VH-VL binders against Toll/interleukin-1 receptor-like protein (TIR). Designs and how they scored, part 31

Target 1, 165 residues: Toll/interleukin-1 receptor-like protein (TIR), of Arabidopsis thaliana (Mouse-ear cress) (q9ssn3)
Amino acid sequence: TKYDVFLSFRGHDTRHNFISFLYKELVRRSIRTFKDDKELENGQRFSPELKSPIEVSRFAVVVVSENYAASSWCLDELVTIMDFEKKGSITVMPIFYGVEPNHVRWQTGVLAEQFKKHASREDPEKVLKWRQALTNFAQLSGDCSGDDDSKLVDKIANEISNKKT
Short names: E, the ipSAE of ESMFold2; O, the ipSAE of OpenDDE; V2, 0.75 times the mean of E and O plus 0.25 times the DockQ between their complexes.

## First folded at step 14 (VH-VL; framework fv_fasinumab)

Design u1 (from t2 with heavy chain Y104P; at its last look DockQ between E and O 0.08; V2 from the best seeds 0.00; counts 0 for: pae O 8.0 > 2, placed apart)
Fold by OpenDDE, look of step 14:
Structure u1 (fold): chain C 165 residues (1-165), chain A 118 residues (1-118), chain B 107 residues (1-107)
Amino acid sequence: as target 1 above (165 residues)
Amino acid sequence: QVQLVQSGAEVKKPGASVKVSCKVSGYKLTYLSIHWVRQAPGKGLEWMGGFDPERGKTIYAQKFQGRVTMTEDTSTDTAYMELTSLRSEDTAVYYCATHWGSWPFDYWGQGTLVTVSS
Amino acid sequence: DIQMTQSPSSLSASAGDRVTITCRASQGIRNYLGWYQQKPGKAPKRLIYDASYLYKGVPSRFSGSGSGTEFTLTISSLQPEDLASYYCQQYNSYPYTFGQGTKVEIK
């Protein structure tokens, strides 16, 4: 089974608000969407015998919220997504939700502190890959959250619908 | 929280080389993007080069390519900038700079004066 | 390379005056612009990032605006301690480039 959309997000930040709205709208429009619960994962998300949902998705909607980069899981997922993006196998749709794109691009602001913590725990090479993924991600054309999430949901859904047909 | 402390002033002859050091504290150097900026006396700021996290490599300004080398010793958390074939026009205060909580450069070294005179 | 044209090169104003410095980019840099203050014998100090965001600890009399190719640094009420040179810098693309600077003198 292939998906139209893979949702990448920090559950703690957006699972019960923006992501729930977005997912509902996508499903309403018969857009096959993969949404998982990262908080319930134990580090081994996919069986080696099965293809990753990312690998079999057309679009990756990546919602970078305040604590997205605080999660090594999210960052690993982003690296994977960006690898597929580089290969041209998936289209990435950046959503900056409550964060400045420049902060993501350069890992500043709240991301600076998050990476301070990563620095104490992670391999430098791995951290560099995360930084590269975030930088490349922030270079893509994307959308920023404003004062109306409904408009953003509609915009994303419309873009996907138009590209799907 | 990040602090950059540079080596002392240098006096060099034309044609010589100079190597300026930048000691990092408060954060591991391996996770920082160090850049170098110089300023001739009474003049403006000039970017020389620095680490690009997107490419995972150091980028040099074309003006200095072939003459400048930026290196890092992560074991001592020290960044280095070496400039060769010095000219009188290279007389300047050289700064190391990085970003921590903000971009562009929110942390600077105190500067290193390099004087090139015959 | 992206050229940053800063104006004026120098200005003299009285304490309490409103001061405006402009920076023009030769091509669009979105909001990837920062402003620095540099006092004599000191390293530059960051004031503004992403065109309009004030760094923590910077007095509120400083503000930045603009996007694309035209940017402005404003000091709403000039203070004696604001005597310094000010520089804009783009970080949209390499090589990073600075404006030529604005020397602010206090009458």
Scores: ipSAE 0.015, ipTM 0.561, lowest interface PAE 8.0, mean pLDDT 90
Fold by ESMFold2, look of step 14:
Structure u1 (fold): chain C 165 residues (1-165), chain A 118 residues (1-118), chain B 107 residues (1-107)
Amino acid sequence: as target 1 above (165 residues)
Amino acid sequence: QVQLVQSGAEVKKPGASVKVSCKVSGYKLTYLSIHWVRQAPGKGLEWMGGFDPERGKTIYAQKFQGRVTMTEDTSTDTAYMELTSLRSEDTAVYYCATHWGSWPFDYWGQGTLVTVSS
Amino acid sequence: DIQMTQSPSSLSASAGDRVTITCRASQGIRNYLGWYQQKPGKAPKRLIYDASYLYKGVPSRFSGSGSGTEFTLTISSLQPEDLASYYCQQYNSYPYTFGQGTKVEIK
């Protein structure tokens, strides 16, 4: 595979704090990491001949933070990640950062308000696929924020290192 | 496309029970929270109950407490509502609908007419 | 229980008319108010959530307003396909309750 880790996150929430620390530690451990920061992208299209970074990654570390599900780009990416997880092509590592797993599973709490906005903007079938992806994601074994961020970074990096071997 | 397909019309005697099915097609029941609403002929809509994800359990409207049971079989993607001790006032069209909490009902079944008649 | 009082119970209007339906709650429900359209023999169809936001695919001639205890559904230019009964519903607290409906007919 070209990447060990595909890192999915909401840049607005985590770019300059948790994700920066996580990315640095993964790279320090020589874990080949693709960091998909959609809020810094120029919107360039990939060549049809290139495999997506998700397709060529062993693991997807998905950091669901307060505003992850507010982003249609993040949700579209999650749908793709969960499609590959279902095929057995990628291992998904859920990280619940400042959100409750049950709220992600059922799109309640802050996610309820985010999905009201989606219902106004998007086709109902697309919104249902987003909900399905979040529910499946939340049912996987994962980590929650609740320790300090450096301990969580170490825990995630250790888990990836162990699973690679 | 997501569809909720309900079982056919039923005619019952007072005191009997009815069990209405609601099959999800084009989607999986495990992703849905199902609620039940009824409508007497020529009348308005009345909520009966449904699954509440925040509480992790089914909530029944007090009017039906003790007479209604709502269950799900995820292996067949089918939700059920059973109403016992039927009375003539229970004559209605019974709908299943999807609910997301803090929201109106989104997708509705076609309705099942239950007639309670001597 | 929060009682929802809807008025009028029925109305008849010409195509192109502006139609207004009101819904009053017996207690404050914030903006947790939805509107449904129900055509004869069919299940209800969602129109509006949170008092004023249209679901995708709902024609822009429909609009909603209000908060607290008083709410309004407006059809700015009535069309033949708008012949239906309209219901408000609160989802602020259990038991969820509906208005008694407004039947809209074309003259």
Scores: ipSAE 0.086, ipTM 0.681, lowest interface PAE 5.5, mean pLDDT 87
ESMFold2 (binder alone), look of step 14: mean pLDDT 91; pTM 0.923

Design u2 (from t2 with heavy chain S33Y Y104P; at its last look DockQ between E and O 0.57; V2 from the best seeds 0.00; counts 0 for: pae E 6.6 > 2)
Fold by OpenDDE, look of step 14:
Structure u2 (fold): chain C 165 residues (1-165), chain A 118 residues (1-118), chain B 107 residues (1-107)
Amino acid sequence: as target 1 above (165 residues)
Amino acid sequence: QVQLVQSGAEVKKPGASVKVSCKVSGYKLTYLYIHWVRQAPGKGLEWMGGFDPERGKTIYAQKFQGRVTMTEDTSTDTAYMELTSLRSEDTAVYYCATHWGSWPFDYWGQGTLVTVSS
Amino acid sequence: DIQMTQSPSSLSASAGDRVTITCRASQGIRNYLGWYQQKPGKAPKRLIYDASYLYKGVPSRFSGSGSGTEFTLTISSLQPEDLASYYCQQYNSYPYTFGQGTKVEIK
């Protein structure tokens, strides 16, 4: 695989805080990490002739923050990640950052409102795929943010390091 | 695409029970929240009950508590609504429905007419 | 329980007319109010959620407004295919409750 870790996150939520810390630590440990810039990339992110970074990654660290599910981009990415997870080609590491796992699992709380909007704008089939991905995702063993992001970063990095070896 | 297909029309005597089925396709039932709504002939819609994921339980309208049971068979993706001690006023079209997010009813079954008559 | 009072019970209007249906809640329900369209012999169809938001595919002639206890559904230009019964529903709290319905007939 080309990458050890693929980072999935909502840029507006975590790009300049938690994700920046996590990325730095991963890189420091020589963990090959892909971090895209969704602020600059809209629509089709990858060329059809190129393999998705997700496809060539061993781990997907998915950081679901408050507005993660508000983004069709993030949800599409999650669907792709979960498809590969289902195939056993990638290991998904759920990170619930400032959100309740059950809210993600059942699309309640803030996600309920987000999906109302999706339902009004998107094809029902697509919305169902998103919901399916979130539900499956939330059933995986993961971590929640707490009082100390540094500890969470270290935990994630340690897990990756141990699994990489 | 989510589709809800309900069982056929029923004719029952007063005091009998009826069990209406709602088969889900296009999505796994275990990931959907099914509600039931009925409509008497020429009348309005009446919510009977449904699963609330926030509370993690099925909630029944007080009017039907003790007489209604809502169950699911995830192996067959089928939801059921059983109503006992049927009365003439229970004559209605019964709908199963599901929703997006907190919006209560986006998809509906075609309805099941239950006629209660002596 | 929250009572939803819908008015009028029925109305008859001509194609192109502006039609307004009102729904009043017995207590505040914020914007947790939806509107359904039900054509004869069919299941209800979603139109509006959260008082004022249209679902995809719903014609723009439909609109919803209101918050708290007073809500309105408006059809800016009634079309023949709009012949149906319309229902409001609150989902602020259990039990969910519907308005009595408004039967819209086309002259």
Scores: ipSAE 0.267, ipTM 0.759, lowest interface PAE 2.1, mean pLDDT 91
Fold by ESMFold2, look of step 14:
Structure u2 (fold): chain C 165 residues (1-165), chain A 118 residues (1-118), chain B 107 residues (1-107)
Amino acid sequence: as target 1 above (165 residues)
Amino acid sequence: QVQLVQSGAEVKKPGASVKVSCKVSGYKLTYLYIHWVRQAPGKGLEWMGGFDPERGKTIYAQKFQGRVTMTEDTSTDTAYMELTSLRSEDTAVYYCATHWGSWPFDYWGQGTLVTVSS
Amino acid sequence: DIQMTQSPSSLSASAGDRVTITCRASQGIRNYLGWYQQKPGKAPKRLIYDASYLYKGVPSRFSGSGSGTEFTLTISSLQPEDLASYYCQQYNSYPYTFGQGTKVEIK
């Protein structure tokens, strides 16, 4: 595969802290990582002539933060990631950063208001696919943020290193 | 498209029980919050209970607590509502419906008439 | 429990008339108020969520307004197919409660 990790996240929430630390540690360990920062034009991009980064990654580390589900781009990406996960083509590692897993599973709490906005702007079938992707994602075994982002970064990197070899 | 298809009409005697089914098609039950609402002849809508996603469990309206049980079978995508110790005032059309927590009901079943008479 | 009171209980109006239905909550419910249309022998159909937002496919002659405890549903130009009962519902807190309904007839 071309990448060990596809890193999915909401840049607005996490770019200057958690994601920066995680990306740096993954690279330090020689884990080939694609960082999909859609909100920065300088994010890693692929030629349409090549397979998508998701398709050529072993793992998808998906960091769901407070505003992840507010982004249609993040949700579209999650639908694609979960489609590959269902086919057995990628292993998904959920990270719940500052959100409760059950709120992601059922789109409650902060996500409820985000989905009211989606319902007013988007085709209902598209919104249903987004909800399905989040529910399936939240049912996977994953990690939650706690008191110390450094410990979470280390845990994630250790898990990838162990599974990589 | 999401559809909720309910079981057929029932006639029951006082003191009996009834179990109404609600089959989901076009989507999977595991992604839906199923609630039950009834409507007596010529009367308005009355919420009976359903899955509360905030609490992560099924809740029942106080009026029906002890007489109603709501269950789900995800292998057949079918939800059930059972009401026991029936009385004449339980004569109503019973609806299953879905919502999203702090949201109105988006999808409704066609309704099941339950008539309680001697 | 939050009680929802609709007025009027019934009304009769001519095609083309502007019709207003009022819904009052016994305590504040923010904007967590929905409206339903129910035609005879049919299940209720969703019209409006969060007091003022129309569901897809709902004709633009329907509108909703209000916040807190007082809400209105307006039909700007009544049509023959609008013959129905209309219900408000609060979803601010359980138990979710409905207004008693408003039957709309066309002369």
Scores: ipSAE 0.060, ipTM 0.653, lowest interface PAE 6.6, mean pLDDT 86
ESMFold2 (binder alone), look of step 14: mean pLDDT 90; pTM 0.916

Design u3 (from t2 with heavy chain S33M Y104P; at its last look DockQ between E and O 0.04; V2 from the best seeds 0.00; counts 0 for: pae O 9.1 > 2, off the site)
Fold by ESMFold2, look of step 14:
Structure u3 (fold): chain C 165 residues (1-165), chain A 118 residues (1-118), chain B 107 residues (1-107)
Amino acid sequence: as target 1 above (165 residues)
Amino acid sequence: QVQLVQSGAEVKKPGASVKVSCKVSGYKLTYLMIHWVRQAPGKGLEWMGGFDPERGKTIYAQKFQGRVTMTEDTSTDTAYMELTSLRSEDTAVYYCATHWGSWPFDYWGQGTLVTVSS
Amino acid sequence: DIQMTQSPSSLSASAGDRVTITCRASQGIRNYLGWYQQKPGKAPKRLIYDASYLYKGVPSRFSGSGSGTEFTLTISSLQPEDLASYYCQQYNSYPYTFGQGTKVEIK
């Protein structure tokens, strides 16, 4: 495997706070981490000869924040991550950051309005796959923000360290 | 494409029960919030009940509470609505439909006519 | 329970006419109101969500407006294929209630 961790997150929500702290701590522990910040790249590059970072990662740490599901790029990535999770090829570590897990599970609350926008802009089959991925994701055991972020960062990093050994 | 296909028409005597099925295809039932709506001949639409994600359970319209049960079989992707102690005024077309929380119903079954007569 | 009152109960209009249907809620429902079209012998079909937003594939001659307790559905230029019953529905709180319906006939 090329990476221990694939980080999936909404850069606008978390780039300069939680994700920066988490990434720094993972790197400090020599955990090989791919940080996928979609807002810093607008184009798509595909090389069929190269495996995706998701495919060559042991863990996917997916940080679902308030606006994660507003991003079609994040949702497409989540679909891919959950496909590999179903195959048993990757272990998904859900992090609910400032969001209610039940709202992610059923796409209610703020996600309802985000999905009204998706429904107006996207192919219905694509939206249905996004909903399925969020529901499956929200049913996994994961961590919620609500304690201090330093404690959460340490907990995640400890879990990864323990599982990779 | 999500499709809801319901069981065929039924004729029942007063006091009997009916169980209408709603099979989901093109998607998995476990991802949908199924609701039931009926329509008496020549009348309007009447909501009977459905899954409420905020309460985490199925809720029933008070008019039907005690007589209606809504269940799901995820192994066959089929939802059911059972109405007991049937009366002639229960003669109606019964629909299953999906509701995305703060949305109108996006997908509807074709309807099942239940006739209650002696 | 939130009662939804539609008016008129029926109307008859010529092709090309502008038609309006009114729906009133017994208490505030914000903009959580949808409109359905139901043709004879068929299941209801969604038209409008959140009072004013058209679903994909709904002809632009349909429009909705309102908030709180008063809502309207407008058909700007009635077509022969618009012969149907029309229902409003609130989804602000359970039980999700429908208006009584408005039967639209083409003369």
Scores: ipSAE 0.550, ipTM 0.813, lowest interface PAE 2.4, mean pLDDT 89
Fold by OpenDDE, look of step 14:
Formats: structure tokens, C-alpha cells, sequence
Structure u3 (fold): chain C 165 residues (1-165), chain A 118 residues (1-118), chain B 107 residues (1-107)
């Protein structure tokens, strides 16, 4: 595989905070990490460039933050990731950053409002696929953000390092 | 939840060197991207350099290239900025600041006044 | 280098007034523009990131808009505590560059 880690995240939420911490640590540890650039975040809803990195990554660290599910881009990416996860070609590492896993699992809380908007804008079949992906995703073993992002970064990096070798 | 505490004011002669420290608390320094920004009296903000996580190295503004060195001691969670060959124009408040990569600086030190005078 | 041109350099307004500060980039920076507030004798404080996103804890009277090369910081109703200098900063590319600042005085 070309990449050890594929980072999935909502740029507006975490690109300029937690993801940067995590990315820095992964790079420091020589973990080959794909992180979409600013242009992809702002210019592309869903590009082949994102699919390709996913296909050639060993791990997908998916950081679900408050507005992750508000983005059709993120949700499409998640669907793709979860499809590969189902096939066993990628290991998904869920990170719930400032959100309750159960809210993600059942699309409640803030996600309820987000999906109301999706329902009004998107194809019902697509919306269903998004929900399924989130539900399956939330059932995976993952981590939640706490009081110290440094500890979480360290935990993730250690897990990747241990699984990589 | 990050706090940056800088060393005290410095008075230096032209040609001398100054090393300003920036103590980090709340997060480990190794996870932060420390940058340095200075501000001459009554003037605007000027970026000097900082760590780029994408490149995995510190980037310096060309203006200070060869004269500035930014280092970190992770064991003490302290970042340092050393400026050599000081001149009067280097008189300024020097700030350490941090963001999460490609983000405006969210946390700032209180600033360190460096006065260069003969 | 990307030059950030901020205008005006200074302004004086009354409490309750609508205040607008403009920042122009010499080349396209998409939405990678932040705004800072700096009160006298203090370090800058972040207000807005990615052109239009308000930091948590920042009063809602502050807002940012723009993309590409033209950006605006707006204070919908100026308050006495808003007396400060304001700076824009691009983080599209290195070196990071700031506008020259806008000093806001309260009449």
C-alpha cells in the first residue's frame, strides 16, 4: 500500500486544530499519511483523487466532529471507507471528536438536524447509504475526545505504529 | 487550553544575540506548531517563521534567513527563538504563537520586548 | 510574497455604528484569511478564521466575508470594548503575511 493512514475529517471543524496535531505526530513517526489539502476541501465534493488514496491506505482514521455529517463530501468519503472496511481492505479507526457515538450511530442530536437538510437536498437512496455508513461506523471500536488532545493523538499514533509493524 | 509563557524583556547592544523562550503548557510541545511573530513599536505584525507540519520542518521568512534559529526542547516543553547580529531595527515585541497547522494563530505568548540600543 | 493591503489604516466611529474593514490580497488566497484583534499592550486575539468563521467566544457582532482577493471584517454595532487594532492575515502560503492593521477608535 502507498499510505499507512488516510485521514478523514471535516476540515472546518478539525483541520486547524486536532487534525494538525495528529498529522504532525504521524509524520514525525514516519507514518505515511494522506491528508487532503486545502484545495480539495474547498473545491471538490467528491473526486477520484480521494478514492484512490483510500484504496491504497492500510488504515482510515475517521474523525467525526460536530459538522462531519453536515458535509455530503465527508459522508460520501465515509461510505467509500466503510465499503473498503467491509471488504477487509482497510482498517477503520473511529474518532468521535466532540460528538456522542450514539448520536452518530442513530443520527440523533445535531445529526438529526443535519439529516433533515440532507433529506431535502439529496437522493433518498444516497441519504440511506449515508445513514448506514454512520451506523456501521459508530459500531466499530473507537475513541472519544476528552480533556487532552495530546493523549488522544499519542494513543492513535501508538495504535498505528503497533499495527503497522 | 494551551498557554504560552515567554521569557522576560531583554536589552541588547547592536551585534549581540538574543534568545527568547516560550514555555508551553496544556499540551505537549511536540504536538504544537510554534511560530514567531514580532511587532516593532507602533507597527504591525511580522511573521518570522515557524514549524510546517506538511514539510516536517521549520520555515523561516527570507528576511531573517541565516540570522534566526528556532528550536524546541520537548523535555521541558519550551520553544526558543534566537536572533543574532541584532540591529536597532530589531527592537520589537516578539511573540510566540501556535496554531494547528495551516490556521491563524489561536494562542499567543504575552510577548517579549527586545530593545536593541547602543 | 502575498501582500495584504488593509483599509482603512484608522477609523473613528461611535458606539453602535457599523464598522467595515477591508483586506485585499495581491493574489488569490481562497478563504485562507484570518482576522485578529489587538488591544493596547496585549497580544493579538483571534477573531475569525477561513474568512467567515467566528471563533468560539467571539461576540456575534463580528463577522467576516470574502474569498479570493477581497475580504471584509464587519462589526455590526461597535462597542466601547472594541477599541483596538485589527489585522488580517493570510495563511495560504509561506511566508505568512499580515495587513498593516486598522486602528479603531471610539468617539
Amino acid sequence: as target 1 above (165 residues)
Amino acid sequence: QVQLVQSGAEVKKPGASVKVSCKVSGYKLTYLMIHWVRQAPGKGLEWMGGFDPERGKTIYAQKFQGRVTMTEDTSTDTAYMELTSLRSEDTAVYYCATHWGSWPFDYWGQGTLVTVSS
Amino acid sequence: DIQMTQSPSSLSASAGDRVTITCRASQGIRNYLGWYQQKPGKAPKRLIYDASYLYKGVPSRFSGSGSGTEFTLTISSLQPEDLASYYCQQYNSYPYTFGQGTKVEIK
Scores: ipSAE 0.008, ipTM 0.578, lowest interface PAE 9.1, mean pLDDT 90
ESMFold2 (binder alone), look of step 14: mean pLDDT 90; pTM 0.910

Design u4 (from t2 with heavy chain Y104P, light chain Y55W; at its last look DockQ between E and O 0.06; V2 from the best seeds 0.00; counts 0 for: pae O 11.3 > 2, off the site)
Fold by ESMFold2, look of step 14:
Structure u4 (fold): chain C 165 residues (1-165), chain A 118 residues (1-118), chain B 107 residues (1-107)
Amino acid sequence: as target 1 above (165 residues)
Amino acid sequence: QVQLVQSGAEVKKPGASVKVSCKVSGYKLTYLSIHWVRQAPGKGLEWMGGFDPERGKTIYAQKFQGRVTMTEDTSTDTAYMELTSLRSEDTAVYYCATHWGSWPFDYWGQGTLVTVSS
Amino acid sequence: DIQMTQSPSSLSASAGDRVTITCRASQGIRNYLGWYQQKPGKAPKRLIYDASYLWKGVPSRFSGSGSGTEFTLTISSLQPEDLASYYCQQYNSYPYTFGQGTKVEIK
């Protein structure tokens, strides 16, 4: 594989410095990491050329935060990640950052409003694939954020290091 | 596409039971919350109950408690609604529909006419 | 239970007319109100959610407004294919309830 870790996240959330710390720690441990930093999400469609990095990654660390599911690019990427997880080609490590796993599973809470917007703008089949991907993602064993992001970073990096053995 | 295909029309006697099926195609039942709505001839729509994902269980309209059971078979992607102790006023078209909490009903089955003849 | 009262129960209008259907809730339902179109012999079809938002593929001549207890569906220029019954539905609280319906006919 070309990468040990593919990082999937929503990049515009200014309250989340988490990804920068996680990326730095993974690189410090010599974990080959692709950081998927989305561009032009508002009002524009970015081509998901990242499919090849997903295919050549051993793990996908997917950080679902409050506004992750508001991004069609993040959701398209998640569909791809979960397709490879279903085939057994990648191991997915869910991180629920400031969101409840059950809200992700059923697209309730803040996700309900985000999906109302998707349903008004997108093909129904695409929206259903996004929902399916989130539900499958939320059923995996994962980590939830707490008050201490540095502890979560260390936990994730330790888990990857142990599994890389 | 998601399709909800319901079982055929039924004619029943008062006091009998009916079990209407709703087969999901183009998607998996495990990703859907199914609700049931009926419509008497020339009348409006009446909600009967459905799966509530927030509570993790089926909620029945109080009017039908004790007479209605809603079940699912995920191996066949089929939801069922069974109504017992049928009365003439239960003559209606019965619909299954998808529902996602704070949403109106999204996808609808074609309806199943149940006629209770006295 | 929250009663939903529609007005009128039926109407007849000419093609091109502006049609207004109102729906009143017996208690506040915020904006948790949907509108459905039902053609004869067919299942209801989703039209509007959250009082004012059109589902994808719904013609722009349809609009919804209101919050709390008073809601309106408007068809800005009635078309022949709009011949149907229209229902409002609250999904604020169980039991979910529908208005009695409004039958729209073209003269």
Scores: ipSAE 0.151, ipTM 0.695, lowest interface PAE 5.4, mean pLDDT 87
Fold by OpenDDE, look of step 14:
Structure u4 (fold): chain C 165 residues (1-165), chain A 118 residues (1-118), chain B 107 residues (1-107)
Amino acid sequence: as target 1 above (165 residues)
Amino acid sequence: QVQLVQSGAEVKKPGASVKVSCKVSGYKLTYLSIHWVRQAPGKGLEWMGGFDPERGKTIYAQKFQGRVTMTEDTSTDTAYMELTSLRSEDTAVYYCATHWGSWPFDYWGQGTLVTVSS
Amino acid sequence: DIQMTQSPSSLSASAGDRVTITCRASQGIRNYLGWYQQKPGKAPKRLIYDASYLWKGVPSRFSGSGSGTEFTLTISSLQPEDLASYYCQQYNSYPYTFGQGTKVEIK
């Protein structure tokens, strides 16, 4: 595989804080990490640029933050990741950053409003795929953010290091 | 930061073929969806075709089906658009375009003028 | 095919004027509508995506609105550098289609 880790995240939420720390630590440990460099991540219909990197990654660290599900780009990316996960070609590591896993699983809380917007903008079948991806994603073993991002970064990095070898 | 650099202007006779190249830099071509749009002199924009990531294949506008071929060389990060059986009406500036995370196109080549004249 | 009807085809306005360009789709395209600015001899540049989202680096005087079949691009205060042709594009379904364009001239 070309990459050890693919980072999936909502830039607006975590690009300049948690993701930057995580990326730095992964790189420091010589973990080959793909991180999208786009400054704007919005509710786009397609995410073609990140699908291929996913195919050549061993792990997908998916950081679901408050506005992750507001982005059709992120959701399309997640669908792709989960498809590969289902095939066993990639290992998904869920990170719930500032959101309740159950809210993600059932698209409640802030996700409920986000999906109301999606329903008005997207094909129902596509929306359903997004929901299914989120539901399946939330059922995977993952971690939640707490009061110390450093600990979470270390935990993730250690898990990757251990699994990589 | 994606950049698209196209080949130079072409002058062709009716019935001939033209192949325009689009060199991608700043990101690997294999990870991008390249589309082609043309613009006749003094006219509007016309979508010719492009890669559909959902379908995993190139889609051509019906108007050009059978006459246009879009290919990619990932080893050189270059996309190509070949148009055959050229007509005077094919005289236009041809653009390659792509996305970086959002739709519609946010990165364009500088354009390639193709002139078809007898 | 989805037909995009843009209006007006051309307009002339003074600096500081409010300018509105409309685009109508022959069928519903939800919010899958973008706007481009094209200056003479240059490639198009994206201004608006998903009907109402301003692209990075685009001046705030530009705005987009609409959904379904009716869309508008608004320049709140026209500037001399805004002299260009403007195009709408739908990406709801293939083939992608553009409006015929609006040429904006500055008096």
Scores: ipSAE 0.006, ipTM 0.554, lowest interface PAE 11.3, mean pLDDT 90
ESMFold2 (binder alone), look of step 14: mean pLDDT 91; pTM 0.928

